# Miniprotein binders against q53ft3, part 187

Target 1, 195 residues: q53ft3
Amino acid sequence: MFGCLVAGRLVQTAAQQVAEDKFVFDLPDYESINHVVVFMLGTIPFPEGMGGSVYFSYPDSNGMPVWQLLGFVTNGKPSAIFKISGLKSGEGSQHPFGAMNIVRTPSVAQIGISVELLDSMAQQTPVGNAAVSSVDSFTQFTQKMLDNFYNFASSFAVSQAQMTPSPSEMFIPANVVLKWYENFQRRLAQNPLFW
Key: E = the ipSAE of ESMFold2; O = the ipSAE of OpenDDE; V2 = 0.75 times the mean of E and O plus 0.25 times the DockQ between their complexes.

## First folded at step 20 (miniprotein)

Design W44 (at its last look DockQ between E and O 0.33; V2 from the best seeds 0.00; counts 0 for: pae E 1.7 > 1.5)
Fold by OpenDDE base, look of step 20:
Structure W44 (fold): chain B 195 residues (1-195), chain A 83 residues (1-83)
Amino acid sequence: as target 1 above (195 residues)
Amino acid sequence: SPIQEEFEQLMERAEWHFEWAERYYEMGDKEYALLYFEFAARVFRKAAQLAKKNNDPESYKEAIEYAEEAQKYAEEIQKELEK
């Protein structure tokens, strides 16, 4: 139902379902993470009148989890970017995840998504500094993500002379990826929220 | 009074949603702007109902006016998103 993306890392599409209405992603080495993207996979929408509250949990100095409400995802807003780097010294808030007996290493944080009524979500206030504070921050994040993708894809590039025949495999020319990248950058520069 | 305190808390929460809706709109995130205006409207209406039950017509009027404003903005943004 949900995915989680950190720039420079593989996308996570398999959340741990800890309850019927609660999903959790693990974020190793969370101290190096500035932003996280939470998104719906598009396979299952929220029921009518429902959405998701997105929480971040990190261990405090005593190893106890500190939960903070980052924001929301809904059918109308199926993806969101959250800044988590500034939350590492924040105070905990009320959360629906209770005492999770997940063996945590000190470097692992969690993203929790709670499926809730929109009316209930309206009764909550996210931490203000979790929102993408500027278009510039969003642009920078997106640019890093794009660069990572381009570098990853280009690392598999081979010349035609280096290709081994594989009739069952489809190939995409590297120049197509480059054109996509350039077009995306142009669109991003014009409107960072063009999608 | 406990009722007055609850009313003020609801108004504060609704105002928070309203302000963030404006911020998101300014940032170009219309979907979040819409969501938060809708939240504001819901919570303002809840505050209004509380005021009504408490026989406070002035507080009721205030909350309803803000609810209507939030709803208006939500509807406008919804129209923009449909274009």
Scores: ipSAE 0.557, ipTM 0.839, lowest interface PAE 0.8, mean pLDDT 85
Fold by ESMFold2, look of step 20:
Structure W44 (fold): chain B 195 residues (1-195), chain A 83 residues (1-83)
Amino acid sequence: as target 1 above (195 residues)
Amino acid sequence: SPIQEEFEQLMERAEWHFEWAERYYEMGDKEYALLYFEFAARVFRKAAQLAKKNNDPESYKEAIEYAEEAQKYAEEIQKELEK
């Protein structure tokens, strides 16, 4: 019913179902992960009046899971990007997974999805700023970072007539920087999470 | 009183959703803006029902007015998404 995607990794589409209404994805090497995408796989919508609460879990210093509410997916918002890099030492939140006897995975974080009534979801407050803006907003943020770097690097460009001789110094043609910049932008437009 | 504390918690929760709906709308995420305005409306209405149970007509009026405002924003955004 759900997929989970981390940049540079294969998409996960085979969630571990731990209850009729609860689904879990394992995230090995979680400390290197900054963002996860959670999405509905296809043509199976949530039942009317229901949606999915999305949680992140990491092992605490004792190896016990700490669950934090990231946000939601619904029929009207079927995919979302969540930033998890700032949550790996955060305070836990009230969550529906604590009553289940989930096998502990102390070296692995988890994404949990709980199918719930919209009325119940409305009573929950996600951890602040976990849900990243739409893909377009994420792309815009990344493009502004790229523009800043490109403008900075380009401000050092000189023509060959302006160069002073420096035979031990290495130089990069400005065209290389421009081509890298253009290629990165194209790849970002095709897949915002390619990095 | 416990009932007044519960009412204030519901209003704060609904306002949290309302404010995030506005932020998501500003950022261009109309789908989340719609979701969070709908959540705000649900929680404001729950607060209104509690105020009604507590015979508090001023709190009831306040909560219902906020719920209707949130619902209006949600309906406007839904029309934008249907285009």
Scores: ipSAE 0.559, ipTM 0.856, lowest interface PAE 1.7, mean pLDDT 79
ESMFold2 (binder alone), look of step 20: mean pLDDT 90; pTM 0.887

Design W45 (at its last look DockQ between E and O 0.04; V2 from the best seeds 0.00; counts 0 for: pae E 16.5 > 1.5, placed apart)
Fold by OpenDDE base, look of step 20:
Structure W45 (fold): chain B 195 residues (1-195), chain A 83 residues (1-83)
Amino acid sequence: as target 1 above (195 residues)
Amino acid sequence: SPIQEEFEKLMERAEWHFEWAERYYEMGDKESALSSFESAARVFRKAAELAKKNNDPESYKEAIEYAEEAQKYAEEIQKELEK
């Protein structure tokens, strides 16, 4: 249902489902992370009237998790970029993940997505520093994100002769991914906020 | 040479996948680890094929050994996921 992407890292598409309505991604070496992209995979939409509240958790000086609301993803806004580098000194907020004693290594942060009613989400206030406000930083991050995705996807490319029959799997021609990548880069270069 | 440069790029990419596979596994994300090891194996094999075409047996051997290692880990994780 969800993906998580850090520039220069592999995309994560296997969220840990910790509850019916809660998903978690682990982010190792979180101190080196400036931005995180959370996106819907497009396989399963949110139920009608629902969206996702996106939280970030990092260990404090005592190793206890500090959770902060970053923002939201919805069917209408299926992806969002969050700046997390400036959040390391922030105070914790109310979060739906409090009961999870997730044994974390000190270097691992988490992205939590809570599926919630849109009306409830509207009452929540994200941390102010999480929104990507700089067009230049956004463009740079997006370019790195695209490169990461392309490198990841292209690694799965096999010739038809090398394919093993797997009727349960869907395949996308590599050329389609390349065309998408090129078109997206071109649009991004023309207008970083084209979406 | 252009061929050597391409080989090095493939090796670097494969190594990147391999390292992340290990990280994902350590984190308990076996699905991502599996996918990453499979990617590493495939890319290492591509590098090996390129080395073979370039008559570089040492580079070929190196790439094949890493491909086999990545494939082994992928297979082990796959077995774990099937339990």
Scores: ipSAE 0.000, ipTM 0.199, lowest interface PAE 13.8, mean pLDDT 79
Fold by ESMFold2, look of step 20:
Structure W45 (fold): chain B 195 residues (1-195), chain A 83 residues (1-83)
Amino acid sequence: as target 1 above (195 residues)
Amino acid sequence: SPIQEEFEKLMERAEWHFEWAERYYEMGDKESALSSFESAARVFRKAAELAKKNNDPESYKEAIEYAEEAQKYAEEIQKELEK
């Protein structure tokens, strides 16, 4: 239902569903992460009157999770960029994830998405340092994510001679990805807000 | 050649990371600057490895020198953040 993108890393599209209304992405090596994009894949919208509260969690010096509200995604705003640099020394806030059974270690940070009523979300206050600070920062973040996607897709490239028949899989020609990358990069340089 | 084209694209990407790391640092966003310098260093080292495989010592030297410069800035910023 959701995707999570970190600049310089592979996009995650397979959230851990830890409850009917709760989804989690793990962020290894979280200390190097500055921005996170959380977005809806477009396959399953929120029910009417509902949206997603987005949280960031990191372990404190005792290994205990510290949760902070970053902001929201909704059917009307299905993608959001959150700056998390500087939050790793902040204090935790009230959160809905207290009873989750997580198989990963507390030394890994997490992005949590909780499906909630819009009325309930309207009463929540995100941490102030989570907002994107400028258009230039957005452009840099977007360019890093674009580079990451290109590297990821390119790492799966095979020649026709190396291709194993796989009728249950769908494929795209590698030159399509390159053309898209070059076009997107060109457009981003001219207008960082075009997408 | 395809290998030279790949090398040049890696160098351009690493330089992009390096330039934006400097911009982040000037804006006071040291955490983003650190991450971007580390990214630049990694991509310059990837370019250097490609140059080594291609027996191109001048390109190898250039890429390694840039990688070391990026790493030096990252280390300096890391020390600033640890205070």
Scores: ipSAE 0.000, ipTM 0.118, lowest interface PAE 16.5, mean pLDDT 73
ESMFold2 (binder alone), look of step 20: mean pLDDT 90; pTM 0.894

Design W46 (at its last look DockQ between E and O 0.02; V2 from the best seeds 0.00; counts 0 for: pae E 18.2 > 1.5, placed apart)
Fold by OpenDDE base, look of step 20:
Structure W46 (fold): chain B 195 residues (1-195), chain A 83 residues (1-83)
Amino acid sequence: as target 1 above (195 residues)
Amino acid sequence: SPIQEEFEKLMESAESSFESAERYYEMGDKEYALLYFEFAARVFRKAAELAKKNNDPESYKEAIEYAEEAQKYAEEIQKELEK
C-alpha cells in the first residue's frame, strides 16, 4: 500500500503492518537522512473518507522512540516529502504507535503511517517545517527520488536469456522504465508541481 | 559500492527489527513480536538477494542465516498464539 524513499537508498515497498490500519518503515542510519518521501503504491487506495497520518520516530538518548507527526498522504495527495533532519531534537507528540515504545538501536528511526479518518486528520497539527514547501527543494527531492527509483529498478534488470520461467510474474521491459524516467524528468523540468 | 551500502542498511534494519521482536516477546506482546520477526526475516532475505547479486557469498550466507533464525522464531510464536 505504501512506499518509503530516502535519497540514495533503495525504495521500500514492504512496510511492516503492525495493525490493520498501521504501517511502519525502518530507517537505518537515520542521522544521515535529510528528507523522506512517503507515497502510495497505487495498488490499494485509502477507503473513502480516510487518509494516512505520517509519523516519524527517532530514538532519544535512552533509546526510546520519540514520535512526531510529519503530515499526511491521501488519495488526492498520494505522496509527500518530509524534512526530518531538523526534527531529531524535537519534542514528541501524540501518536497512534504507543505499543512501539521500546528501546531501539540509536541509528534506526521509523516512519509510521496510520490510516485515519480525514476529518480526524484535519484536527491534527504536524510539526513545523517538516513539510517541504520550497519548489526548489521539492524539485531536488523529486529528482533524487527518480534517480533512486531508476537505479532500483535497473538493478533488477535481466536479459531475456537470463529469465527463468515464472508464469505467475509479470515482467516490464527496461526500456519502458527508461522511457518513463525520461518523460518524468521532462515533465518535472517543465513544472515541478505537475503531479 | 552502492549495493554493498544498501546491503548494510538492510541488515541494520532487519537486525533492529529482530531485536525489537525479542523485546516485544520479553514484554509478553507476542503479536508484535511475531510481526517484527516476520518483518526481519523478509528484510534479511532481501539483503541476501542483494548479496547474491553482488557476488558476495559470505554476506549472502550471513543474511540467510539471520533470515532463517527470524523465521524460526516467528513460527514458534505463531504456534504459541494458536494455543
Scores: ipSAE 0.000, ipTM 0.203, lowest interface PAE 10.7, mean pLDDT 78
Fold by ESMFold2, look of step 20:
Structure W46 (fold): chain B 195 residues (1-195), chain A 83 residues (1-83)
Amino acid sequence: as target 1 above (195 residues)
Amino acid sequence: SPIQEEFEKLMESAESSFESAERYYEMGDKEYALLYFEFAARVFRKAAELAKKNNDPESYKEAIEYAEEAQKYAEEIQKELEK
């Protein structure tokens, strides 16, 4: 019913179904993941009046799951991009996945999808602003943020001859920022979902 | 001091972003206006943390008030985009 994509990895299309209305994808090496795409394969739509609530889970230091609501997918919006890079140390929220037989290891996070009534989904608030409206909007937004970061960082550039000595501070050459920007932009143009 | 200079640079950058957000909003580009207001709010809060670490409560208060104003504009624009 669902697919899960991380940029630079193979698409996962074989979710673990942990209940009639609940599906899980494993995310190994989750510390290196910044964004995930959750989408409907198109083979089976949601029943009328229903949609999917999408959650992110990672194990805490004791191996207990910490679940956070990312957002939603529906028949009318069958794909969504979610940012998870800022969620890997947050506190959990109320969620429907407790007591599920979910296969996991301590280093593996999970994406959970719960099929729910649209009215129930309307009452939920995702953690942060994790959802991105579409792949095209995601790419445009990411490019604008990338340009803004480069302009912001460059506004602090000074030559070495103009530096005031500050022995407790560390510095980076400005061309390191430019090379990072150029590499990231190239990667984004080749695969908008690479991160 | 270096900390005060960094604070002033952050405030100037956040103010510039706030002004850009206002210009984009006036031009009808609500999505880019939202981005710039959110960016301004985050940079104002970073400046507030520097003021707090420098034991400067007046600069802290000023930066937080600007951050809250930028966030309020961002929230209002988000409501407009959800219509």
Scores: ipSAE 0.000, ipTM 0.075, lowest interface PAE 18.2, mean pLDDT 73
ESMFold2 (binder alone), look of step 20: mean pLDDT 91; pTM 0.898

Design W5 (at its last look DockQ between E and O 0.38; V2 from the best seeds 0.00; counts 0 for: pae E 1.8 > 1.5)
Fold by ESMFold2, look of step 20:
Structure W5 (fold): chain B 195 residues (1-195), chain A 83 residues (1-83)
Amino acid sequence: as target 1 above (195 residues)
Amino acid sequence: SPIQEEFEKLMERAEWHFEWAERYYEMGDKEYALLYFEFAARVFRKAAQLAKKNNDPESYKEAKEYAEEAQKYAEEIQKELEK
C-alpha cells in the first residue's frame, strides 16, 4: 500500500503490516537520515473518509522509543517529504504504536503509518520540525548550490606573492568568501525560511 | 474551567492548521493547503459544538465563523485543483 524512500538508499515497498491499520518501515542507521519520502504505491487507495498519519520513532538516551507525528498522507496528497534530522532530540507525540510489542534494535528507527479517520487525524498536530513543505527541499538544494559556489570560487584563489599586478582589477580575498559562506549557513540552519 | 481550557486548545489547534494551510498555499502545495484548511474547519466545528453544549453563544459564533472561513478557502482550492 505504501512506499518509503531515503536519498541514496533503495526504495522500500514492502512495509511490515503490524496491525490491520498499521504499517511500519525500518530505518537502520537513522542518524544519517535527514529526509524521508512516504508515498502511496497507487494500487490501494485509502477508504472513503480515511487517510494515513505518519510517525517517526527512535530510541531516546534511556533506550525507550520516542514517537513523533510527522504529518499525513491522503488520497488527495499521496506523497510527502518529511524532515527528521531535527527530531532526534525532540519531544514525543501521542501515538497509536506504543501498545504493540514491536521488536526493536537500539540503532534502528521506524516510520509508522496508521490508517485513521480524517476526523481523528484533524485532532493531531505534527511536531514543528516535521511540518512537510517544499521549502525544506529547496533549503537542501540551496545549501548544495552554496557549497558548490564556495568550492568553485576557492579554486581561483591566489596569494599576493603570486599575483601579476593588475591595478584596475578588483580582487576579493578568499577568506571573505569563506566567512560569507559560514555566516550564511549558520543563518539558514537557524531559520530555513528567512529568505 | 476545564471546558473553557478544552475550547481554547481546540481553537489553537485549528488556528495552527489554518496558518500552515496558508503557508502551504503560498509555497504552491495546493494539495496540503486543501488538506489543512479542511482540518482547520473540522477542528473549528468541534470547538463550536463544545461551546454550544456549554451554552456559550459568543464562543459558538466565533468558532463557527472561523470554520466557515476555512471551509470557503478549502472549496476555492478544490476548484483550482479540478481545473
Scores: ipSAE 0.535, ipTM 0.849, lowest interface PAE 1.8, mean pLDDT 78
Fold by OpenDDE base, look of step 20:
Formats: sequence, structure tokens, C-alpha cells
Structure W5 (fold): chain B 195 residues (1-195), chain A 83 residues (1-83)
Amino acid sequence: as target 1 above (195 residues)
Amino acid sequence: SPIQEEFEKLMERAEWHFEWAERYYEMGDKEYALLYFEFAARVFRKAAQLAKKNNDPESYKEAKEYAEEAQKYAEEIQKELEK
């Protein structure tokens, strides 16, 4: 139902379902993470009148989890970017995840998504500094993500002479990836929220 | 009074949603702007109903007017998103 993306890391599409209405992603080495993208996979929409509250949990100095409400995802807003780097010194808030018996290493944080009524979501107040505070921050995040993708894809590039015939595989020309990258950068420069 | 305190908390929450809706709109995130205006409207309406039950017509009027304003902005953004 949900995915989680950190720039420079593999996309997570397999959340741990800890309850019927609660999903959790683990974020190893969370101290190096500035932003997280949470998104719906598009396979299952929220029921009518429902959405998701997105929480961040990190261990405090005593190893106890500190939960903070980052924001929301809904059918109308199926993806969101959250800044988590500035939350590491924040105070905990009320959360629906209770005491999870997840063996946490000190370097692992969690993203929790709680499926809730929109009316209930309206009664909550996210931490203000979790929102992408500027278009510039969003642009920088997106650029890093794009660069990572481009570098990853380019690492698999081979010349025609280096190709081994594999009839069962589809190949994409490197110039297509480059063209996509350039077009995306152009669109991003014009409107950072064009998608 | 406990009722007045609850009313003020609702108004504060609704105002928070409203302000962030404006911020998101300015940033170009119309979907979040829409969501937060809708949240603001819902919470303002709840505040209005509480004021009404408490026989506070001034608070009722204030909350109702803000609810209507938030709803108006939500509807305008919804129309923009449909174009």
C-alpha cells in the first residue's frame, strides 16, 4: 500500500504491517538522512473519508523511541516529502504505535503510517519543521535523487559491441535516459512541483 | 471554563491548519493547501458547534465565518486542480 524513499537508497515497497491500519518502514543510519518521501503505491487507495498520518520515530539518548507527526498522505495527496534532519532534537508527541517490541539498533529510525479518518487527522498538528520549508530545499533533494538515479543507470551502460545477446531482455538506450534527465531538470527548474 | 478552553484549542488548531494551507499554496503545493484548508474548515465548524452549544453567539459567528472562508479557499483550489 505504501512506499518509502530516501535519496541514494533503494525504494522500500514492503512495509511491515504492525496492525490492520498501521505500517512501518525501517530507516537504517537515519542520522545521514535529510529527507524522506512517503507515497502510496497506487494498488490500494484509502477508503472514502480516510487518509494516512505519517510519523517519524528515532531513538533518544536512552534508546527510547521519540515519535513525531510529520504530516499526511491522502488519495488527493498520494506522496509527500518530509525533512527529518531537524527533528533529531525534537520532543516526542502522542502517537498510535504504542510500545513496539522492535529490536532497534541505535542507528535505525522508523517511518510509521497510521490509516485514520480524515476527521481524526484534522485533530492533529504536525511538527512545523518537518514540512519542506522552501522550494529550494525540495529542488535540492530532487536534484540529488535524480543525480543518484542517473549515476546508477549509467553504471550499467555498455556499448553495442559489449552487448551479449539476450532475447528475453529489453534494453533502453542510454541517450533516452539522458534525454529524460535533461527534460526532468528543465521541468523542475520551471516548476519544482510539476508532478 | 473547560468549554471555553476547548473552544480556544479548536480555534488555535484550525488557525494552524489555515496558515499552513496558505504556506503550501504559496509554495505551489496545491494538494496540501487543499487538504489543510479542508482541515481548517472542519475544525472551525467543530468550534462553531461547540460555541453554539455553549450559548456563545459571538464565538459561534467568528468560528462560522472562518469555516466559510476556509471552505471557500478549498473549493477554489479544487477548481484549480481540476483544470
Scores: ipSAE 0.648, ipTM 0.882, lowest interface PAE 0.7, mean pLDDT 86
ESMFold2 (binder alone), look of step 20: mean pLDDT 90; pTM 0.889

Design W6 (at its last look DockQ between E and O 0.01; V2 from the best seeds 0.00; counts 0 for: pae O 8.2 > 1.5, placed apart)
Fold by OpenDDE base, look of step 20:
Structure W6 (fold): chain B 195 residues (1-195), chain A 83 residues (1-83)
Amino acid sequence: as target 1 above (195 residues)
Amino acid sequence: SPIQEEFEKLMYRAEWHFEWAERYYEMGDKEYALLYFEFAARVFRKAAQLAKKNNDPESYKEAIEYAEEAQKYAEEIQKELEK
């Protein structure tokens, strides 16, 4: 249902479903991450009247998780970019993920998506620094991120004849990544703030 | 030609990997630096093979030289990580 993208890293398409309405991505070495893109895969839409509240969790100095609301994704806004680099000093907010005793390594943060009613989402206030404020900076970052991701992912592309059997691994057709990339670029070109 | 275009695309991709490898190394992220140098090397080799098929020895040589450079950096970083 959801994907998570960090510049220079493989796209994550397999969220851990921690509840019927809650999904979590792990972000290793989160301190090096400036921005995260959360997007819908397009396979399953939100139910009518529902969307996703996107949260970021990082360990504080005591190793306790600090959750902050970054923003939202919806069927109408199926992707969003969030700046997380400046959130390290932020205060925790109320979050729906409860006391997730996820054994966290200190270097791993999480992106949490909670499927919620749109009306409920409208009453929530994201942290102010999470939104990319400048269109130009956003466009530049997004372009770099997309190019980095596409080049990285495409470097792993192999023909079916070159594939080695690995039953434990999941494969995504390269054309799926390409189509996503092209669609994203097109939308970005049309409106840098299409989300 | 379609082959030349593909070659240029591969060279661009490899160069991109190489640049990011350098950036990651400068940032102290040696694992990612290693990974991207390995990618650069691999893609440069692919470009080289394409040049070879296209009977372009100059392009072949260029791609191979870059591949070797990328591989060298990867090996050096690997040694650093094993220490």
Scores: ipSAE 0.015, ipTM 0.316, lowest interface PAE 8.2, mean pLDDT 79
Fold by ESMFold2, look of step 20:
Structure W6 (fold): chain B 195 residues (1-195), chain A 83 residues (1-83)
Amino acid sequence: as target 1 above (195 residues)
Amino acid sequence: SPIQEEFEKLMYRAEWHFEWAERYYEMGDKEYALLYFEFAARVFRKAAQLAKKNNDPESYKEAIEYAEEAQKYAEEIQKELEK
């Protein structure tokens, strides 16, 4: 029913259903995550009069979950981007090392989705610092995609002296990729929605 | 008064939604702006219902005026999304 996407990771589409109306995605290594996208898969809409409250959870210094309301998804707003980088606390460990083979419990955050009545959702106040501009998030996502493409394409660059002739293989001069990257960046900075 | 405390809590929540609806609209997220204006209207009407039950016409008028304003914005945004 739901998906969860973090930049640079595979999309998660198989939420753990922990109750009739509650779904959870695990976020390992959550300290490296700045944004999360929560979306409906589109195959099963919310029943009339219902929607989803979206929560973020991380363990506090005592290992207890701290849940924060990020916002909502509904049939009218089926996808949302939330900023979580400002919602993570760096806490010192309260458990000092005292033995050679002690085991550290890994820190795992969670995204929780609770299916609720719209009237109940209206009674909740999300944390304000999870909000992002759709333009800002789009620009950041696009920049990451562009950097990824440029780095990938550049890894195949060879000098003319290193080329091996192959009749079935075509080549693009490396500076074409750079020129494309520079032009796209200029256009994006002028108008983030130019396409 | 417990009823006055509940009224003030509802007004605070509705105002919070209303302000975020305005911010989302300014940021270009019309779908969230619509959702939050609708949430604000729902909660303002709940506050008005409490004021009416408590025979408090001044609080009723205040809450209803805000609910109608939120609903007006929601209707305008809905029309924008349908175009």
Scores: ipSAE 0.538, ipTM 0.844, lowest interface PAE 1.9, mean pLDDT 76
ESMFold2 (binder alone), look of step 20: mean pLDDT 90; pTM 0.889

Design W7 (at its last look DockQ between E and O 0.34; V2 from the best seeds 0.00; counts 0 for: pae E 2.3 > 1.5)
Fold by OpenDDE base, look of step 20:
Structure W7 (fold): chain B 195 residues (1-195), chain A 83 residues (1-83)
Amino acid sequence: as target 1 above (195 residues)
Amino acid sequence: SPIQEEFEKLMERAEWHFEWAERYYEYGDEEYALLYFEFAARVFRKAAELAKKNNDPESYKEAIEYAEEAQKYAEEIQKELEK
C-alpha cells in the first residue's frame, strides 16, 4: 500500500505490516537522512473518510524510541515530503505504535504509517519543523534525487560497439535520459511543484 | 471551566491547521493546503458544537465564522484542482 523513499537509496515498497492498520519502514543510518518521501503505491486506496498519519521514530540517548507525527497522506495527497534532520532532538508525542519489540540498532530509525479516520487525523498536530517549509529545500531534495537517478542510469551506459546482443531486451539511448533530465530540471526550476 | 478549556484547545488546533493551510498554499502545495483547510473547518465546527452545548452564543458565532472561512478556502482550492 505504501512506499518510502530516501534520496540516494533504493525505494522501499515492502512495509512491515505490524497491525491491520499500521505499517513500518526501517531507515538505516538515519542520521545521514534529511528528507523522506512517503507515498501510496496506487494499488489500494484509503477507504472513504480515511487517510494515513505518518510518524517518525528514532532512538534517544537511552535507546528508547521517540515517536513524532510528521504529517499525513490521503487519497487526495498520495505523497508527501518530510524533513527529519531537525527532529533528532525533539520530544516524543503520543503515537499509535506501542512498544514495538523491534530490536533497534542505534543507527536505525522508522517511518510508521497509521491508517486512521480523517476526523481523527484532524485532531492531531504534526511537528512544525517536519514540513518542507521552503521551496528551496524541496528543490534541493528533488535535485539530489534527480542526480542520483541520472548517475544510476548513466552507470549502465555503453557504446553500441560494446553492446552484447540481447534480442529480448529493450534499450534506451543515453541521450533520451539526458534530455529527460534536462527537461525535468527546467520544469523544476520554473515550478518546483509542477507534478 | 473544563468546557471552556476544551473549546480553547479546539480553537487553537483549528487555527494551527488554518495557518499551515495558508503556508502550504503559499508554497504551491495545493493538495496539502486543501487537506489542512478541511481539517480546520472540521475542528472549528467541533468547537462550535461545544460552544452551543455550553450555551455560549459568542463563542459559537466565532467558531462558525472561522469554519465557514476555512471551508470556503477548501472549496476554492478544490475547484482549482479540478481544472
Scores: ipSAE 0.605, ipTM 0.868, lowest interface PAE 0.7, mean pLDDT 84
Fold by ESMFold2, look of step 20:
Structure W7 (fold): chain B 195 residues (1-195), chain A 83 residues (1-83)
Amino acid sequence: as target 1 above (195 residues)
Amino acid sequence: SPIQEEFEKLMERAEWHFEWAERYYEYGDEEYALLYFEFAARVFRKAAELAKKNNDPESYKEAIEYAEEAQKYAEEIQKELEK
């Protein structure tokens, strides 16, 4: 039903289901993780009127889990990026996982997804420093700039039959711009913050 | 009174969602903007029901007006996403 992705790691699509409505992904070596992507695989939607509350857990200095509400995923918002680098020393939040008899792994962080009624989700307030819509805005802004540059440069493309010598100007083959565009799009899809 | 304090807490929670919906909209995340406007509307309506039960028509009017505003934004965004 869910996937979890950290840059530079294999995507996880086999969540540990710890209850009918609760799913967990383990995040080893969590200290090096700054962002995590949580998304729906698209095969099974949430039931009508329901969605997913997304939590992050890390072991505190005593090895005890500290759970924090990151935000939400729903049928209408099926994927989201959460910044967790500032949360590894944060305060715990009320959460549904502490009442479950789950295997605790004190050196490994976890992402928990709890399937809940939308009305119940509306009563929750995520940790403010985890809500990361700015990455999506940066990605959209950057993609629009990339498209604009490519369209602008392409509008000046001419065949060799249309060219006249210009000793004061340099020329670039059009396929160089296309290669750059394709490479940049690939890099941006792999890491929206690579620049 | 305890009922007035609960009303104010609900209004603050709904306003929190509304403000985040506006921020997500400004950043171009229309899907989260929609979600948070819908959450704001749900909580404003819960506050309105509390005010109605408490026979407080001024608080009821305030909460319903905000709920309708949030719902209007959500519906506008939903229409744009469905295109």
Scores: ipSAE 0.456, ipTM 0.816, lowest interface PAE 2.3, mean pLDDT 78
ESMFold2 (binder alone), look of step 20: mean pLDDT 89; pTM 0.879

